# VH-VL binders against Argininosuccinate lyase 2 (argH2), part 5

Target 1, 199 residues: Argininosuccinate lyase 2 (argH2), of Mesorhizobium japonicum (q981v0r135to333)
Amino acid sequence: ATELQRHSIPIPETWLATSIRDVENILAHGTLPVVVKPVSGSGSSGVRLCDSAAAAIAGFNSAKSVLQDQVDLPSPDILIQQYVEGKEYSAEIIAYDGKLHCLGILAKHKGPPPCFVEVGHDFPAPLLEPSLQELASFASGAVSALGLEFGPAHVEFVITESGPVIIEVNPRLAGGMIPVMLSHALGTSILDMVIRLYA

## First folded at step 16 (VH-VL; from j5 with heavy chain L101M)

Design k1
Fold by OpenDDE, look of step 16:
Structure k1 (fold): chain C 199 residues (1-199), chain A 118 residues (1-118), chain B 107 residues (1-107)
Amino acid sequence: as target 1 above (199 residues)
Amino acid sequence: QITLKESGPTLVKPTQTLTLTCTVSGFTLGSYGMHWIRQPPGKALEWLGVIWSGGSTYYNAAFMSRLTITKDNSKNQVVLTMNNMDPVDTATYYCARKQWMVGYFDYWGQGTLVTVSS
Amino acid sequence: DIQMTQSPSSLSASVGDRVTITCKASQDIRNYVAWYQQKPGKAPKLLIYDASRLETGVPDRFSGSGYGTDFTFTISSLQPEDIATYFCQQYYNLPYTFGQGTKLEIK
């Protein structure tokens, strides 16, 4: 997060909490609503929009529970972010040979708050070609800023009236059926592409 | 206050390379795509290309073989390089900025007239 | 590439007159059209975007309309300061393209 800010890439204000006390401290200086989510995100599990301190604490506990099911850590880091309103998109980036390649932009379909369950994706995102290029460059720039020079990256961002805001950058392929969708659309196996990078 | 200013040689010989620099202020260059547009005297505007925020570029096919756009975010500068200049390339060259997710230009440099002549 | 055919190439009108300029796109570009005013020795100034939206600070005597392929720029009451060349632009797809321009003079 700090690295992205250093490169002037828009992100929501972001905090890490390991305890309820941390959550309370964060909210003492922050502005509601916030999004609480596990630090390791795979989908919408554990993600909650919180418009009160009580909700944030509940969100923290929920996210913690989700992580504890996956990792054996008594006090995992929970991510708290300023809520950013807008439609969410994602980009699949492949970095190799000193170059960043955006495979495409996806539009994310999310359920209603507070959990925003992902219900589907559009690929390519139904945007004008120039906008797709603009977003592709933006996402690639974020990956570059983080020093991810090799391998796949999944970038999530929200488009606001003032432009896109990075929500999350994962140094991996998107989960679920997204790689399959991309492979079908692009006429080549994205998974094989990634495997070949490490071969 | 947002400002864009083109600078570089105003006279170029045929077959030489044109290098123009667009210096910006009032905003963070790394956060925006920057475009180059030219206009021959008394003629229409012609879009040359863009360097997006992330550094990727797209060029008008008519110029792709001889056009390069680069930038240095730390210097707030965008550079246009065009090879093998010809008198037909005589024009006022503009750098321009646009808002996110739109394709119209609300901020322009004043433009610099580049004359290609022996 | 998308061509923008602008007409007329030039026109002369009197102060107070209604002026109309048209631009025809070679394909459906929805409402992704902008109109610019350019005075001699100056960069183009954005007047209209999204075919019909007036840029902030632009007098309301300027307007635009159209959707699809046919677009119209209008000055409801021509003023002396409106002497300029006007351009349409499409931003539906790359490369961005402009009309040929309309040189507007006052009688």
Scores: ipSAE 0.880, ipTM 0.949, lowest interface PAE 0.4, mean pLDDT 95
Fold by OpenDDE, last read:
Structure k1 (fold): chain C 199 residues (1-199), chain A 118 residues (1-118), chain B 107 residues (1-107)
Amino acid sequence: as target 1 above (199 residues)
Amino acid sequence: QITLKESGPTLVKPTQTLTLTCTVSGFTLGSYGMHWIRQPPGKALEWLGVIWSGGSTYYNAAFMSRLTITKDNSKNQVVLTMNNMDPVDTATYYCARKQWMVGYFDYWGQGTLVTVSS
Amino acid sequence: DIQMTQSPSSLSASVGDRVTITCKASQDIRNYVAWYQQKPGKAPKLLIYDASRLETGVPDRFSGSGYGTDFTFTISSLQPEDIATYFCQQYYNLPYTFGQGTKLEIK
């Protein structure tokens, strides 16, 4: 996150919490509303918009529970981010041979707050071609800024009135059916493509 | 205050390479795509290409073989290089900025007239 | 590429007159059209975007309309300071393309 800021890439203010006390301390210096989510996971599981301290604590406990189902840690890190209003998109990036290749932009369909349950994706995102290029470059720039020069990356961002804001970057392919969707649309196995990178 | 300023040679000989620099201020270059547009004297505007915020480029196919756009975010500079210049390339060259996810230009440099002549 | 055919190439009108310029796209570009004013020795100035939206600070005597392939730019009451060349632009797809321009003079 800090590295993105150094490259002037917009991100929400982000904190890590391991306890309720941390949550309280963070909110003492932050501005509501915030998004609480596990540091790792797929989809919108454990993600919650919180407009009060009580909600943030509840969100923390929920995210912690979700994460503990996946990892055996007594005090896992929970992400707290400033809420960014707008439509959410994602990009799949593959880095190799000194270049970043954006496979495409996806539009994320989410349910209403506070949980924003993912209900589907559009690929490609229904945007004009110039906008798709613009967003692809933006997402690739974020991956590059983080020094991810080899392998796949999944970038999540929100488009605001002033432009896109990065909310998450993962050095892996998107989860779920997204790789399958892309493979069908592009006429090639994205998974095989990634495997070949490491072969 | 947002400003864009083109700089470089105003006279180029045929077959030589043109190098223009667009220096920006009042905003963070790394956060915006920058476009180059030219206009021959008394003629229409012609879009040349763009370098997006992340550094990727797209060129008008008419110029793709001889046009390169680069940038240095730390210097707030965008550079256009065009090879094998011809008198037909005589024009005022502009750098321009647009808002995110729109295709119209609300900020322009003053432009620099480049004459290609022996 | 998308062609923008602008007409007329030039026109002369009197102060107070209604002036109309048209631009025809070679394909459906929805409302992704902008109009610019360019005075001699100056860069183009954005007047209209999204076919009909007035840019901030632009006088309301300027307007635009159209959707699909046919677009119109209008000055409701021509003023002396409006002497300039006007251009349409499509931004539906790359490469961005401009009309040929309309040189507007006052009688």
Scores: ipSAE 0.891, ipTM 0.954, lowest interface PAE 0.4, mean pLDDT 95
Fold by ESMFold2, fold request of step 23:
Structure k1 (fold): chain C 199 residues (1-199), chain A 118 residues (1-118), chain B 107 residues (1-107)
Amino acid sequence: as target 1 above (199 residues)
Amino acid sequence: QITLKESGPTLVKPTQTLTLTCTVSGFTLGSYGMHWIRQPPGKALEWLGVIWSGGSTYYNAAFMSRLTITKDNSKNQVVLTMNNMDPVDTATYYCARKQWMVGYFDYWGQGTLVTVSS
Amino acid sequence: DIQMTQSPSSLSASVGDRVTITCKASQDIRNYVAWYQQKPGKAPKLLIYDASRLETGVPDRFSGSGYGTDFTFTISSLQPEDIATYFCQQYYNLPYTFGQGTKLEIK
């Protein structure tokens, strides 16, 4: 997040909370609505849009429960993030040989607030080719700013009235590479992406 | 609030390299791409190319062999370099910005006339 | 490349007249057309986008229409300050391309 700011890449204002007191303090100075989510997790698990202090406290407890189920931690951290309104997209990036390759841009579909359960997404996004170039360059810039040199990255971002904002960048890690290695070994998913980009 | 200003030489000899700088304010080059567009006297506008926010470029094929666009986000500057200038390249050169996800330009520099002559 | 053919090249009209300028694209570009006004020595000013939508702050005497390949730009009641050259632009695909312009004169 901080490294993206050093490169002038927009991100939503984000805070770390470890207790309900942290949540209350953040909201005393922050502007609602906020998104409350675990520091790690899959998809929209434990993610909640909160338009009040009471909702944020409930969201903190929910996100904390999800994180504890995933990892045995005594006091797991929870993210409080400014809500950013706009069309949401994702980009699939592969870093290899010091170069970044965008495999595709997807338009995301969300369930209703407050949880924004991920419903699905369109691939390829229904956009003109110049718009796809524009989005791909933005997403690649964010990955490059974070110093990813090898492996896949999943970038989620929102296009707002004031421009693009990065929501998250998720690299895939060594050790959890088995699904990625199978995709590479078979060539099927990567080949599908390349073929569809030309069509 | 948002400003774009072209700077560089106004007179260039044939075969020389043109270098123009677009200095911007009111937004960041990490968030917006920059386009170069020129207008020969009395003729239509010609789109030259773009450098997108992440640094990738796309050039009009008619100019691709002679054209380079670079930028320095920390200086808020985008640089157009065009090699091997010819008198037919005499034009007013503009830098321009657009809103995200559209292709029309709502912010233009005032332009700089570059004359290619001995 | 998508060619934008603009007509007429020059047009002379009286204050209060309705003025119409057309652009034809070499292929279907849906509604991805913009119209610009350019006064002598100045950069183009955006008037119309998405073929028919008026840019903020532009007088409502300006309008546009069209879809596919044939587009029109209209000034409903010409004013003295409207003397300028007018251009269409397609933004369906790169490279972006412009019409050759229509010089609008009063009298």
Scores: ipSAE 0.546, ipTM 0.827, lowest interface PAE 1.7, mean pLDDT 79
Fold by ESMFold2, look of step 16:
Structure k1 (fold): chain C 199 residues (1-199), chain A 118 residues (1-118), chain B 107 residues (1-107)
Amino acid sequence: as target 1 above (199 residues)
Amino acid sequence: QITLKESGPTLVKPTQTLTLTCTVSGFTLGSYGMHWIRQPPGKALEWLGVIWSGGSTYYNAAFMSRLTITKDNSKNQVVLTMNNMDPVDTATYYCARKQWMVGYFDYWGQGTLVTVSS
Amino acid sequence: DIQMTQSPSSLSASVGDRVTITCKASQDIRNYVAWYQQKPGKAPKLLIYDASRLETGVPDRFSGSGYGTDFTFTISSLQPEDIATYFCQQYYNLPYTFGQGTKLEIK
């Protein structure tokens, strides 16, 4: 978060909460709506958009349950993050030898209000090629700003009316079916590419 | 307030290298790409290229052998370099910005006329 | 590259006239067309985007239409301040390309 800010890359406000009291304190000073999610998790487990204090408390308890079900958890902390509205995308980046390669841009599909649920991904995103270049460059810039010099990175971001905002940068392969979808579309095994990097 | 301003020499000699700087304010170069577009006197606009927010570039094939676009995010500057200038390259040079996910330009610099002659 | 062919190259009209300018793309570009106004010595000003949508602050006497390869720009009632060169731009793919322009004069 701090390194992205030093490079003037937009990120949403984010807080840590370890108790319901923390949730209440954050909401007293924060702006609804917020996203409540576990500090570690996959596949959007325990992630919830909350537009009220009651929803945020319920989301905190749900996210805490997800953390308790996982082995080797680093902390029981729950993230509370300002909701950023806009079209959501992800990028799969490979960093090697001071160079960044974007393997693809995926568009996320969410259910319409009020059922805001992630329902799928499109690869490639149904966009014109200049827009794909624009998105890929933004995602690569965020990875570069964090100093991730080697290996895979999964970048999540939102395009708002005020410009792009980075949601997460993870130094790992994407979860779910994304590596399989990319492998089929590119005609090359993503796992083989990562292994080649470590050779 | 968003502003774009081109600066650099207004007269260059044939075969010399042109360097133009676009200085921006009101937004960050880490969030927006910058485009260079030129207009020869009395003729249509010609899109030269772009440097995207993350630093990657795409150049019009007609100019790519002579064209380089670079930037410095901390200085809010984008630099156009064009080698081996010729009198036919006489034009007004603009830097321009667009909104995300579109290809039309709603922010333009005032332009700078570059004349290439002996 | 996608070529944008614009016609007419110039025209003269009287205040209050309806003015129509056309632009033809060398391939299907759906609605990815913008129209600009350029006055002498000035940078282009965006008027219309997505073939038919009016930019904020642009008078509603300006309009656009079209899809695919054939696009039309219209000034419904010409005003004295509309003296300028008008041109189209495609943004379907890189390199972005522009029409040759139409110089509009008032009689």
Scores: ipSAE 0.544, ipTM 0.827, lowest interface PAE 1.7, mean pLDDT 80

Design k1
Fold by OpenDDE, fold request of step 23:
Structure k1 (fold): chain C 199 residues (1-199), chain A 118 residues (1-118), chain B 107 residues (1-107)
Amino acid sequence: as target 1 above (199 residues)
Amino acid sequence: QITLKESGPTLVKPTQTLTLTCTVSGFTLGSYGMHWIRQPPGKALEWLGVIWSGGSTYYNAAFMSRLTITKDNSKNQVVLTMNNMDPVDTATYYCARKQWMVGYFDYWGQGTLVTVSS
Amino acid sequence: DIQMTQSPSSLSASVGDRVTITCKASQDIRNYVAWYQQKPGKAPKLLIYDASRLETGVPDRFSGSGYGTDFTFTISSLQPEDIATYFCQQYYNLPYTFGQGTKLEIK
């Protein structure tokens, strides 16, 4: 997060909480609504929009429960972010040979708040070609700023009225059926592509 | 206040390389795509290329072989380099900015006339 | 590339006249058209975007219409300060392309 800010890449204000007390302290200095999510979650699991302290605490407990099912940590980190309003997109990027290659932009379809369950994706995102290039560059810039110079990256961002905002960068391919969808659309196995990078 | 200003040589000899610099202020260069557009005297505008926020570029195919756009965010500068200049390349060169996710230009530099002549 | 065929290339009209300029796109570009005014020695100034939306601060005597391939720019009542060259632009796809321009003079 700090590194992205140093590169003037827009991100929401972000905090880490390990206890309910942390959540309360964060909210004492923050502005509602916030998004509470596991630090290492997949998809929309454990993600919750919270417009009150009570909701945030509930979200924290939910996210904690999700993480504890995945990792054996008594006090996992929970991510709290300022809510960013807009349509959510993602980019799949592969970095190799000193270059960043964006495989494309995806449009994310989410269910209603507060959980925003992912219900589908469009690939490519139904945007004009120039916009796709613009977003691809933006996402690649974020990956570059973080020093991810080799391997795949999954970038999530929200398009606001003032421009896109990075909400998450993962040094891995997107989960679920997204790699399969991309592979089908691009006519080549993305997974094999990534495997070959490490061969 | 947002400002764009083109600078560089106003006279270039044939076959030489043109280097123009666009210096911006009033906004963060790293957060916007910057475009170059030229206009021969008395003729239409011609879009040359863009360097996007993340640093990737796209060039008009007519100029791809001899056009390079780079930027230095720390200096708030975008640089256009065009090789093998010809008298036909005589034009006013503009740098321009647009808003996110749109393709029209709401901020322009004043332009700089570049004459290619022996 | 998408071609924007602008007409007429030149136009002379009197103060108060209605002025109409047209641009035809070589393919369907929906409403992704902008119109610019350029005065001598100056950079183009955005007047209309998204085919019909007036840029902030632009007088309402300027307007645009069209969708698909045929677009129209109109000055409802020509003023002396409107002497300029006008250009259409498509931004449906790269490369961005402009019309040939219309030089507008006052009789």
Scores: ipSAE 0.885, ipTM 0.952, lowest interface PAE 0.4, mean pLDDT 95
Fold by ESMFold2, look of step 20:
Structure k1 (fold): chain C 199 residues (1-199), chain A 118 residues (1-118), chain B 107 residues (1-107)
Amino acid sequence: as target 1 above (199 residues)
Amino acid sequence: QITLKESGPTLVKPTQTLTLTCTVSGFTLGSYGMHWIRQPPGKALEWLGVIWSGGSTYYNAAFMSRLTITKDNSKNQVVLTMNNMDPVDTATYYCARKQWMVGYFDYWGQGTLVTVSS
Amino acid sequence: DIQMTQSPSSLSASVGDRVTITCKASQDIRNYVAWYQQKPGKAPKLLIYDASRLETGVPDRFSGSGYGTDFTFTISSLQPEDIATYFCQQYYNLPYTFGQGTKLEIK
């Protein structure tokens, strides 16, 4: 997040909370609504949109419970992140030889609040080519700012009224059906491409 | 308040290189691409190219052999470089910004007239 | 490249008249057309986008229509302050291209 800020790339405000006191202190400065999620574990487990202090405290306790169910976790830190409203997209990028290749831009579909269960993806996103260039450049800029020189990256971002915001950059293949969808659409196996990078 | 301002020479000689700077405020170049558009006197606007927020560029094929667009996010500056100027390149040059996901321009610089003559 | 052919090149009309300007695209561009007003010495000002939608703060005497290749811009009742040059623009694909402009004068 900090490295993205040094390159003037927008990210949502994010805080770390270890206690209910931390949650109360973060919310005392009026940043609702927020997303409350566990720092580790399976990504969507314990993730909740919270539009009140009471909801945020409940979300903290729920996320803490998810972390404590994991026998090997010593520190149950919880992330509190500003909710960013807008159209959500993802980009699948491969970094190699100092170059970034955007394999595609996907439009994400999520279920209703507060849990936002992912319900589907569109590939390619139903956008004109100049808009795809615009999105690909933004996502690639975020990957470059993080210094990823080699391997796959999955970038999640939201287009808001005031511009784009990076939600997440993961140096891994996308989850779910995205690699399968891209492989069918591009006529090549995305997994084979990644395996060849490591050969 | 969003502002865009072109600066640079108003007179260049044929064969010289034109360098124009667009200085912006009220937004970041890490979030928005910048476009260059020119208008020869009495003629249609001509889109020259774009530098997207992540630094990639796309140039109009009619100009791409002579055209370079660069930027410095920390200085809030986008630079147009156009080599081998000719009198037909006499035009008002604009930098412009658009909202995300659209192709029409709602923010324009004041424009600078560049005359190419001996 | 997508060519935008605008007509007429100039137009003279009286206050209160209905004014119509057309643009024709060299290929189907759906509704990805914008219209601009440009006063002398000033940058273009966006009036209409998506062929028919008014930009915020634009008077409703301005309108646009069309889909595909043929597009129309209309001023329903010409006002003295509408003296300007008007342009269409396509944004279906790069390079973005503009019509030649219509210089509007009042008799």
Scores: ipSAE 0.561, ipTM 0.835, lowest interface PAE 1.6, mean pLDDT 81

